VH-VL binders against Tricalbin-3 (TCB3). Designs and how they scored, part 27

Target 1, 208 residues: Tricalbin-3 (TCB3), of Saccharomyces cerevisiae (q03640r272to479)
Amino acid sequence: RVESTTWLNSFLSKFWVIYMPVLSQQVKDNVNPQLAGVAPGYGIDALAIDEFTLGSKAPTIKGIKSYTKTGKNTVEMDWSFAFTPSDVSDMTATEAREKINPKISLGVTLGKSFVSKTMPILVEDINVAGKMRIKVEFGKAFPNIKIVSLQLLEPPLIDFALKPIGGDTLGLDVMSFLPGLKSFVKNIINSNIGPMLFPPNHLDINVE
Short names: E, the ipSAE of ESMFold2; O, the ipSAE of OpenDDE; V2, 0.75 times the mean of E and O plus 0.25 times the DockQ between their complexes.

## First folded at step 16 (VH-VL; framework fv_iratumumab)

Design x6 (from w3 with light chain S93T I96W; at its last look DockQ between E and O 0.02; V2 from the best seeds 0.00; counts 0 for: pae O 14.3 > 2, off the site)
Fold by OpenDDE, look of step 16:
Structure x6 (fold): chain C 208 residues (1-208), chain A 121 residues (1-121), chain B 107 residues (1-107)
Amino acid sequence: as target 1 above (208 residues)
Amino acid sequence: QVQLQQWGAGLLKPSETLSLTCAVYGGSFSYYYWSWIRQPPGKGLEWIGSIDHSGNTYYNPSLKSRVTISVDTSKNQFSLKLNSVTAADTAVYYCARGSPDWYGYYGMDVWGQGSLVTVSS
Amino acid sequence: DIQMTQSPTSLSASVGDRVTITCRASQDISSYLTWYQQKPEKAPKSLIYAASSLQSGVPSRFSGSGSGTDFTLTISSLQPEDFATYYCQQYYTYPWTFGQGTRLEIK
């Protein structure tokens, strides 16, 4: 059964703005330690996230498929979602003007001999799409929600561009290793969300 | 609201070291780029260098050999040192910060009042 | 280094006029351009960032457009307080560079 997404997207939009600062901090706190000491290769000695925000535009739920025959006191749904922060086609002029774009700044340390130099690289043109299974467990007092379980049905499609924004490259061709860096970043993303959301794993949110 | 106040010696002799300090009030160094820009009298603007919240420095190649930018997070200050000054270094020096919003991160939206530095024998 | 060339170097206009200042980059800088306004003996003031984004507190009569190499600052209706020198600046790559400035004078 296909369900309306209007109310959900409205709620998500409001929630997103509130949650984003928390997410930003969490990403930096959790990912940077993982990046520490890891050399991505391609002449890159170190990588760090200097700034992270996904902006003010929330992901959009594109579709909901609900299942009627689920377990006792549970509802299962599949959500198709997309995150296209650069798309303003579904926004009013005012919303578009007030929109905060994603800002992700990577600190890339390049090494040559005994000299290292860090330069910023921006992550731009972020596009994400995926499918997520949502399981809702109801409490004894219907329609009280007890647990919401989240699981990705498949690895999400993630696309972005990397753009150097200055710095001494020490004679290295930055453009030459960007594809590798891009892949590395994607791997880091997947390695972090995988344990949480990829089958058979799931993220349970206790709403009680 | 964030304000930048800068100070330092305004009169130097050739070969001396220019030293300016910029203090940040009402904000933090975290996640910002802090820059020094100068403007010779009657001329345009020249970027000297920047330092990020992690202490990474970026310098104009034209000045790189003589420039040092540093931060003192304990004091919420960052500084500029320019060695071996000449008459060509006579200018109004500005410290600046990028915008606090995400869009204008690298746009300098907060500026110090400027410091005139004159190099004269 | 990326060279930023502004046009014109100087411009005379009257209050109420539509004013356009252009900035050309020697290479593609995407949208990493900021427009500044500077009045005599004052620090520059950021007007537009990311080529077209209006800085907070800046009047809506100011607008920026362009991407790649050609950029434009427009003042839809010039006000007395708008007479100043305007600079464009790229922050696409280091070293950051500024245009030579456009002096906007009262006719």
Scores: ipSAE 0.000, ipTM 0.513, lowest interface PAE 14.3, mean pLDDT 86
Fold by ESMFold2, look of step 16:
Structure x6 (fold): chain C 208 residues (1-208), chain A 121 residues (1-121), chain B 107 residues (1-107)
Amino acid sequence: as target 1 above (208 residues)
Amino acid sequence: QVQLQQWGAGLLKPSETLSLTCAVYGGSFSYYYWSWIRQPPGKGLEWIGSIDHSGNTYYNPSLKSRVTISVDTSKNQFSLKLNSVTAADTAVYYCARGSPDWYGYYGMDVWGQGSLVTVSS
Amino acid sequence: DIQMTQSPTSLSASVGDRVTITCRASQDISSYLTWYQQKPEKAPKSLIYAASSLQSGVPSRFSGSGSGTDFTLTISSLQPEDFATYYCQQYYTYPWTFGQGTRLEIK
């Protein structure tokens, strides 16, 4: 079955206004400690997140498919979703003007302590899309929910652009390390979501 | 450019512990998945287990009681220990890397050269 | 555990031939399947992931198809370097399991 997404997206957009600042800070606070002792490679000696905000534009649910033959105490749904926080093509001029834009800035360090240089690189044009299976298991008294299980159904689209800013590169060819940096950032993202959502793994949330 | 080099004892007696080490060269060690796979001579492949960047281990249930995979990030190395070996454990053992993307998380894109481990009868 | 069964176990072919090998899973594994190539005394090499997606650097003559329980690896025009043993591997559930292999030989 295909289901309407209007109610869910309306709820999500309102919830996002409240939750987005908290989520943005949690990502920065959780990821930067992971980076502190890690050499990225690709000619980069250190990496940190200097700025991180996802902006006011919420993710959207593009479609829902429900399954009726899954068992007496379970419901399964497939959600198609997208997150394009910089895209204004689906907004009115007023909505676009009032939008809080995403801001993600990486501090990239080249060289060693005495002759090292840190330069800012922006992460722009974020595009995330995917298809997720949601399984809901009910408890003894319907509709009491016991467990919600989440799993990605197919490789997610995760794409973005890297834009170096600032002027002083000490003559280094910054364009030569950008492909490696992009790969490293994708690895960080996938290493955090894979153990949760990539098959055979799934994320269980116990609501009981 | 990433290369895996593995080493360890190649001849064991029954009941000894198999111990292999794999070192990573020419690339990053962090945010990858590290696996051990074995292949008895002239036979197919068997996944032994894996370790992720957070230290979580995943083992083949057939070996779980005897196997330990560990990592030494200071040396960019990961290791396999298999206790109480028998002749059935004779195989070529491979270390392998998987990237955390969808494909690489569940597949192995870089493999070590292989180590023949023989357990005497 | 999910058992993976390959057919044929051995195959002889000539350069230029179209070659098809199959892999059958004992349970529905959706499209969570990788194909490997292994040459004698060498480690395996990944060719196809997610049943049909070509690994970077792998020639376009290799292709994969299938979903559920039945999967196919096809080499559209066999080259001398393609003589090897081929394995499928499922990653739908732990433990990860491989097919028994298909040896492709020169005729």
Scores: ipSAE 0.106, ipTM 0.629, lowest interface PAE 4.3, mean pLDDT 83
ESMFold2 (binder alone), look of step 16: mean pLDDT 89; pTM 0.925

## First folded at step 18 (VH-VL; framework fv_iratumumab)

Design y1 (from x1 with heavy chain Y103P, light chain D93T; at its last look DockQ between E and O 0.02; V2 from the best seeds 0.00; counts 0 for: pae O 9.5 > 2, off the site)
Fold by OpenDDE, look of step 18:
Structure y1 (fold): chain C 208 residues (1-208), chain A 121 residues (1-121), chain B 107 residues (1-107)
Amino acid sequence: as target 1 above (208 residues)
Amino acid sequence: QVQLQQWGAGLLKPSETLSLTCAVYGGSFSYYYWSWIRQPPGKGLEWIGYIDHSGNTYYNPSLKSRVTISVDTSKNQFSLKLNSVTAADTAVYYCARGSPDWPGYYGMDVWGQGSLVTVSS
Amino acid sequence: DIQMTQSPTSLSASVGDRVTITCRASQDISSYLTWYQQKPEKAPKSLIYAASSLQSGVPSRFSGSGSGTDFTLTISSLQPEDFATYYCQQYYTYPITFGQGTRLEIK
């Protein structure tokens, strides 16, 4: 069954602002260790996330398909979602003005000879879309939700742009390696999402 | 009842682009997932991808780099393009509708008649 | 990708026989399984969805069972029009995948 998403998006919008600081810290804590010691190439010796926030605009649930004839004590839903923080078409003028934009900065360390320089690169124009399966297992104990299981039904579409912020490039053509860096970043994202949410894996949230 | 009718070129040379169209009759184009499936002669079925009425697509990773599915809602039609065909792409191609109702969008309950596409030098 | 393996690949039976076809998924797909019937030079026809739900217009002699990784299609009493190739298909995750098919021939 196709369900209305209006109330859910309203809830998600409020939840998102509260949750974002937690997510931001988790991303840095989990990703930076993975980046440590890994050279993306193109003259890049190191990569790190300096700042990470996805802003105040929550992802939008575009559609929900619910499955009512599933196993006992279980509800399954497929959520289609999109994250387009730069899109303000669904916002009031006030909301758009007060919106906190995403801020993701990468520290890119360039090495040349005996000189090393770290250059900040901004991630811009973030767009994400995907489909997620949500399973709710009911239990006997209050609040009668035992487990919420999340799984991606397909690889999410992720797009963004990289923008260098000035600085000494050590004579390197920054623009020439940005596509490679972009791919590298996408791979890092997928490498983290995959084990967590791609089949046969799933993220289980214990509510009890 | 809903019927799908498909058409397109049946004979191609290697490196050409396969182009097929499927038209929906007797029903709404909205709220369904529209898929393409192919079947090589004497072999099983391979899912190519789908498009919904809003133009959202997903392709089989095995074909993603060569596949484009598009929709024309004004005509209740959706199309398949497969670039750089080879002999391996010789198959009967089917368009199909995924049900918006239980058990979900992913099952195909209505199928086109199929289009044989042969890739030969 | 989720691999779907059918058994047997082919079988011969007579009219009136009870026929069973199995399908195994490489991972748990819950009940997100559809059975199709395909006759020569025809498009597949959906028989069973959600592993055990009979598609509208399909005779009651067809039934499906199973969940998780093991599924079964059963024809209680085979009719002449039932000789065809049968496919299982998972729609648990993308990409959608099919079994290799089971050809049911007349003995």
Scores: ipSAE 0.008, ipTM 0.554, lowest interface PAE 9.5, mean pLDDT 87
Fold by ESMFold2, look of step 18:
Structure y1 (fold): chain C 208 residues (1-208), chain A 121 residues (1-121), chain B 107 residues (1-107)
Amino acid sequence: as target 1 above (208 residues)
Amino acid sequence: QVQLQQWGAGLLKPSETLSLTCAVYGGSFSYYYWSWIRQPPGKGLEWIGYIDHSGNTYYNPSLKSRVTISVDTSKNQFSLKLNSVTAADTAVYYCARGSPDWPGYYGMDVWGQGSLVTVSS
Amino acid sequence: DIQMTQSPTSLSASVGDRVTITCRASQDISSYLTWYQQKPEKAPKSLIYAASSLQSGVPSRFSGSGSGTDFTLTISSLQPEDFATYYCQQYYTYPITFGQGTRLEIK
């Protein structure tokens, strides 16, 4: 059955501010070591995450389908979610002014000449959508939660724009490598979330 | 294109250790999942286990006490060891790659040529 | 763990026939199912992932359908190179398991 999402989104908005900085730092801590060992190609010698914040706007839950198995003290739910951190169309003017905007800057080192230069490329217009299966195992009583299991039901739809800063200063056709870089970034994202959330993997959170 | 080639001893006696190695050509280890699968003669496929891009191993519980999968990223190779073999372990053994990208994330899209391992009676 | 049961275990057909092979999971696996083709003395080849998505380079005469527990592989117009053994595989949870196989033979 479909559930109302209003109360859940209200709680997500409140707690996102607390968890967003931790999540943002964990992304940098986990991903930058991976990037240090990789030359993406396309004239790019090195890539690093210089700035990473997801902003104060939380992901939204677009729909919940609940189904209860009677034999195992468990509840399963499928959550449809979206993350559009730059979109202000659903905010008041005060909320939009107080919003911490997402900021993701990639440091791209280009070495086509005998001197190398590092330029920022901004990741903008982020639009993520997906479906997640949530399995809740209860302990001895209904509100007592023992384990929460998270698993993506499908690869998330991930879209964004890459905006280079700077003109033709390096003697490279900067626009020619952006499609390859976009694909590389998507691959990095999937390679990091797959071991946690892509079947047959799942993330268990022990609440007891 | 990416290609997997595998090798190792093909004839073993009971109680010996099966050891196979799979080399990756035309690609790298960094973001892929690496699996071993076996197929007894005339029978179906059995998943043995895999190693993820972080080096974590996952094994079929039926074999877990005897199986080790390892990786050597400097050589672009991964290996299977199966201890204490018996005649029931006679099979063609395959290495295979799973891509971290959907659509082939957990589908094994590139396979090695197979190695017949026979355990004598 | 999840048992995958294929039907039929063998099947005879002629070139040009429409062929269907079914796979049943012992529990709900959503759409986390891959179909493989295996020819004698060759490694399996991935055909369809996520129950219905065609792998790159696979002819469009192959198609997959189903979700939950019941899945079907269809070959719309059988070609001589399609005579092989077909396996389904679930990847919803560990351990990864395969169906027992379906042999497709020339009549």
Scores: ipSAE 0.021, ipTM 0.604, lowest interface PAE 7.4, mean pLDDT 81
ESMFold2 (binder alone), look of step 18: mean pLDDT 89; pTM 0.918

Design y2 (from x6 with heavy chain S50Y Y103E; at its last look DockQ between E and O 0.03; V2 from the best seeds 0.00; counts 0 for: pae E 19.0 > 2, placed apart)
Fold by ESMFold2, look of step 18:
Structure y2 (fold): chain C 208 residues (1-208), chain A 121 residues (1-121), chain B 107 residues (1-107)
Amino acid sequence: as target 1 above (208 residues)
Amino acid sequence: QVQLQQWGAGLLKPSETLSLTCAVYGGSFSYYYWSWIRQPPGKGLEWIGYIDHSGNTYYNPSLKSRVTISVDTSKNQFSLKLNSVTAADTAVYYCARGSPDWEGYYGMDVWGQGSLVTVSS
Amino acid sequence: DIQMTQSPTSLSASVGDRVTITCRASQDISSYLTWYQQKPEKAPKSLIYAASSLQSGVPSRFSGSGSGTDFTLTISSLQPEDFATYYCQQYYTYPWTFGQGTRLEIK
């Protein structure tokens, strides 16, 4: 079964306003400790997330396929989605004015104990697309939702641009490390998302 | 007991299209990941691609421009087409089933018997 | 793509021996690794999934360990039917990739 996405996108937009700040803080809280324990390579001694907000523009659901399983009181849906938090081409002037923009800044440190230098690198033009499985299990008292399970059906398309700030004033060769940094960031994303959302894994949210 | 049986043309000329079909017996089709894997003679295994629980396909980038995996849900079958074959495509081709939804492990736990495909020249 | 490198490529052992086979991933794959056994002219058979979980019907002499980049398949006491080629396979990211194989032969 294929479903209309209009009502769900409206719901998601309202939910996103509430969840986006929490998600943004959780990313910093969970990822920065991981970064502190590793040297990225590619001439980079340390990497940290300095600022992280995904902005107020929610992901868009592009399509829904619904499944109903008899005998288990469950509903299963597949969502195709896109997340382009910087894109305003589908917004009115008022919506664009009220928008909280995404802001992601990475602190990149070069040089160890011999005059370490840290340069901010902005992550811009974020584009994520993917397919997610949503399973809802109901409790005994309808419409009580007991568990919501989330799983990515395949690795998502994740793309972004890196924009270094002030590298030439610090004597840094920014072109030499950007490809390596982008690869490292994608590996961090996969290493965090995979254990949580890639098959056979799934994220369960107990609502009861 | 789930069984996979595969068939298709085994001898091809360069530039022809490889076409194999795998039938699923004794099990559910809708909740599994259905893969094709190949093994050149005396060599290791290469994953070609799969069709997932929702009917979407994902292909190995090395073959993506030439590969199509499709389903016939009414017959519990899935198929592999590989266009423009060369001698490098000579291999034993396997179909395989992967992890059940939500309960499982992500490995190919049931395999077809294998089909040797030879590309002349 | 993630390269999976097995070591050794081949080894000889006697019935009753303890054998270990190593698989190394070119990057962190957590525990998303399956071990397969393949006998000549047969399809591969799944032995261990999620790095350490034994597939149903596989003898307990088989075990797996590891996380991250280094993984090990262990056979605690070889039996005559264990002489085969063994493959590891990562399923952490696409494309799914296999190790080159380890042939276990009778001495």
Scores: ipSAE 0.000, ipTM 0.404, lowest interface PAE 19.0, mean pLDDT 79
Fold by OpenDDE, look of step 18:
Structure y2 (fold): chain C 208 residues (1-208), chain A 121 residues (1-121), chain B 107 residues (1-107)
Amino acid sequence: as target 1 above (208 residues)
Amino acid sequence: QVQLQQWGAGLLKPSETLSLTCAVYGGSFSYYYWSWIRQPPGKGLEWIGYIDHSGNTYYNPSLKSRVTISVDTSKNQFSLKLNSVTAADTAVYYCARGSPDWEGYYGMDVWGQGSLVTVSS
Amino acid sequence: DIQMTQSPTSLSASVGDRVTITCRASQDISSYLTWYQQKPEKAPKSLIYAASSLQSGVPSRFSGSGSGTDFTLTISSLQPEDFATYYCQQYYTYPWTFGQGTRLEIK
């Protein structure tokens, strides 16, 4: 059964603005330790997230397929979602003007020279799409939601661009490594969300 | 459907500047890398460089000193300039759209019709 | 620069044949490989991207495989319109580089 997404997107948009600062900090706190001491290769000695925010535009739920004939105390839904923060086509002029853009900056330390150089690299043109299965298990205790289970039905499509800034590369061709770096970043993302959300895994949120 | 149409001078003398323009129809510059590729007669392909939607340019080091790629967003066009041409620069020049995909790959999925540029004394 | 080496440089085949073209990278390029088809006096046409992903509108008889350094383009059943020159291209590192091409001729 296909459900309307209008109300959900409205809710999500408001929730997103509130939650984003929390997410930003969590990402830095959790990912940077993982990056510490790990060399991405390709002449890169170190990688760190200096700044992380996905902005004020929330992901959009594009469609919901609900399964009402599941367990007696469960509801399952498949959500198709897209995150296109640069797309303002679905926004009013005011919303577009007031929109906070994503800002993700990476600190990339290059070690090909005797002197290590840390360069900032911006992540731009973020585009994500995916399908997520949401399972709600109802319970007897208030608020009568026992568990919310989240699972990605497939690896999400993630795209972004890397943009070096600062200009001084000390003679190093940083651009030559960007594709590799991009792959590395994607791997980091997958390594973090995969164990949680990729089949057969799922993230269970205990509400009780 | 996105189409690229290119034009420019086809006959040059040594030391002149090659100038080609590529117009994009049916699409936007956004989220793409607009490339120039050349192919000497009877030979393979050589990537010259590209310009992204932010105006950043990346060139093949072999040509970097002589190449300038620019964009005119108002006309939905991007251009190639190659200075100090020699006979070695004789080739069919192609403009192309470098397309990032969802997996983070950057293939060139749309090509112009090509422009033969002959450098002759 | 990453060198891309195709094999063979040329081959002859008949309609209906299974054709395989290989491309070797001088270093690991993961799956950052595109296959192009080029007919005489025409621009290259993208066939396969990401080593194995079929470009939209390309017949299913075309397929790509491989990762790392060795890649293969396969045409399961050669059609008359498939006689052309094929190129592999890596975009793992800059500068992007192409193979020397494989000319597929009618036997």
Scores: ipSAE 0.006, ipTM 0.563, lowest interface PAE 10.6, mean pLDDT 86
ESMFold2 (binder alone), look of step 18: mean pLDDT 89; pTM 0.924

Design y3 (at its last look DockQ between E and O 0.11; V2 from the best seeds 0.00; counts 0 for: pae O 10.8 > 2, off the site)
Fold by OpenDDE, look of step 18:
Structure y3 (fold): chain C 208 residues (1-208), chain A 120 residues (1-120), chain B 107 residues (1-107)
Amino acid sequence: as target 1 above (208 residues)
Amino acid sequence: QVQLQQWGAGLLKPSETLSLTCAVYGGTFSYYYWSWIRQPPGKGLEWIGYIDHSGNTYYNPSLKSRVTISVDTSKNQFSLKLNSVTAADTAVYYCARGSPDWGYYGMDVWGQGSLVTVSS
Amino acid sequence: DIQMTQSPTSLSASVGDRVTITCRASQDISSYLTWYQQKPEKAPKSLIYAASSLQSGVPSRFSGSGSGTDFTLTISSLQPEDFATYYCQQYYTYPITFGQGTRLEIK
C-alpha cells in the first residue's frame, strides 16, 4: 500500500531543525572516541570530528509502502528516503536563501616523526539515499506508542567530497590521500550504522 | 557474481564437534547476514542460525546450546561449530547469504552443501 | 516458533498444468514469506520473496500471493524443469522456519 508523503515531509522538516543540535552532539560523542588512537594511514596520525551539522534541510521521504496485516498492535512501513542538502530545486527562493548548509569539519593530524600538525578538512556535497523499515508497536500507556523499530532494507548510498581548507601539510600531498581518507570515513560510518540497522539487526527506540 | 564455497569434515562419530567453513567470493560481508541451514536426508530444511558482519549472532533455540557461528572478516569466511553431535545431526549443511532488499530476508545465495554423517 | 504448514505434501501434475501450492503460518507473518525451489542434490533456489515479489531471473509463470497467515505459490503453466520440491519460509520472526515441503512430481 502506497501512502502519501507530503504531511510526513512537512513534519520532518520542522522536526529536523529542532533535533539537529542533539544529533550533532551525539555524533561527536560517539564517533570521536572510536577515532581516537586510530590512524587512517597516508601519514595521518589522528582523525577527529571538529564540527558536525547536517544543516536545516531535512531528508525527504520519497515513498512509503505500508503493511496492513501485521497484527493488532503493530504497524510496519518501508520508507524510501534521500538526503540532498545542496539541492534547492524543491525550495522557494526565500527558503533557499535562509537555508543552513551542512558543516562537517574533520581534524586531520599529519605527522612526521616528532612533528605533527592538524589541518581541517571539510565534508561537502553530501548525498545519501536509502530504504528503511519502520515498525511501530502500540501500547496501552500514553502516548500509546511503545516501540519504534528502525532497520535498513538495503545498503545506503552515501557520497560526499573532502576539501582541505589550508594548513601546513608537512610536505604531504593532500590530494593523494583524500581518496583513502574518504574510504576510511565511509568505513567508520558503516561500522557504526551496521550493527544497529543492517539486517537482521534493528534499532529499537523505547518510547514508554 | 557472489559465490559461496563451503568445506569441512563429512564423517563424525557421536560426541564429536562438527566444523564447517563457508567462504564468500566476489562480494563482502557488509550489509548481509550469513546463515547456516541443514537438511536431513529426505527431510525438510532447518535453520540453524546467523551471523552478521559485526559478529552478532542468533541461534535456533533448538540448537543454541551446541551451536557457535563465527566470522573471519579478513578471510571473508564464516564458520559453524556444532558440539556433541548425534545421529540426529546427520544432514546436508548449507551456508547461505541473507539479502536485504525491501524486507527480503530470505537466502539468495547458497553454498554447494556439505554432507555430514554421524555414525558410530 | 512459527509453524509453517504446506499443502499438499505431494502433488502430481502434467506439463502445461496450472499448479497451486499453499502455505499456512501459525500466526500472522504479514508478507514476510519466501518460496524456494529445490531440485535433488542441489541447494534451494529463491523464487518469490515478500510473499509476491518475483526473484530476479525467475520465469513469470511463477507467482506468489497472500498475506497474514495464508499464502499461495502458483505455476501458471508447468514446465518440465519445474518438477521439484518447493518450500515456504517465514522471516517475520526468529527463529526462521520452513514449511515441510511440497514435492511436485510428473504425472
Scores: ipSAE 0.000, ipTM 0.528, lowest interface PAE 10.8, mean pLDDT 87
Fold by ESMFold2, look of step 18:
Structure y3 (fold): chain C 208 residues (1-208), chain A 120 residues (1-120), chain B 107 residues (1-107)
Amino acid sequence: as target 1 above (208 residues)
Amino acid sequence: QVQLQQWGAGLLKPSETLSLTCAVYGGTFSYYYWSWIRQPPGKGLEWIGYIDHSGNTYYNPSLKSRVTISVDTSKNQFSLKLNSVTAADTAVYYCARGSPDWGYYGMDVWGQGSLVTVSS
Amino acid sequence: DIQMTQSPTSLSASVGDRVTITCRASQDISSYLTWYQQKPEKAPKSLIYAASSLQSGVPSRFSGSGSGTDFTLTISSLQPEDFATYYCQQYYTYPITFGQGTRLEIK
């Protein structure tokens, strides 16, 4: 069955304020070493994440389906979620006024080391949607939750825009390279979330 | 075009160690997952295990005590060792690449196969 | 372990026929199922991933459907090159397991 998500989204909004900075730093710390020895091509020599913050607007749970016939002492739920950190259309005036916008900047190095320039390319208009299976296994010891398991049910929709804001591009048409860069960025995202959440993998959080 | 070429093994006697190597051409070794699968003659497919670009391994529990998968990133190669073989290990052995779209959900590029025969 | 059971085990059909092959998982695997085609003395070839998504370069006459425990591979109009053995594979949990295969032969 489908259930109301209003209470859960209120809870997530409070949690997100605390965890967004930690998650944002973990993304930078994990991904930049992966980029250090890799060139996307198309005249782009190097790529790095310069700034990464997801903003204060939390992901939204769009729907929950619960499964009642699972193993004893377990609950399974499917959560549909969306993450649109720049969109204010579903916020109150107070929430919109207090919102911290996402800020994601990629440092893109053009040309060769002797005559080269690093310019920022912004990642904007982020739109992520997906479905997550959550399994809770209950235990006998406080807090009576033993393991929470997370797994994606389907390939997530991941969309965003790349906006160059640098000056001199050394005569390169950066707009012609953006589709390739966008695909490269999507592959990096998938290579990081796959070991955690893509089957046959899943993320277990041991509460005990 | 990514291509997998495999070699090694052949005819083994019981208790010997099966050893196969798979080389990756025309693509990057990082980002992907590298699997071994076997198929006894006239029978279906059995997943042996895989290794990721960081060296983490996952093995079929039925073989875990005898199997080792390793990687040589400098040569873009990964290998399979299966200890203490018996006639039940006679099969065609394949190396394969996991898809980058959804990581782990299937094997999109396969090696040509290597027949390994274990005779008494 | 998740057991994958294919039906039928073998099947005879004529060029132009619509062919349906089923695969049943011993537990709910959501949509984490891949279909392979294997011709004699060749490695398997990926056809369908995520139960219903067509792999690049695979003819559109192939389609997949299903979720949970019951899955179907359909060939809408059988061609001479489609005579092969077909396998399903789950990747919902370790260990990765395959169905026993369905051999599709010329009638």
Scores: ipSAE 0.024, ipTM 0.611, lowest interface PAE 7.3, mean pLDDT 82
ESMFold2 (binder alone), look of step 18: mean pLDDT 90; pTM 0.925

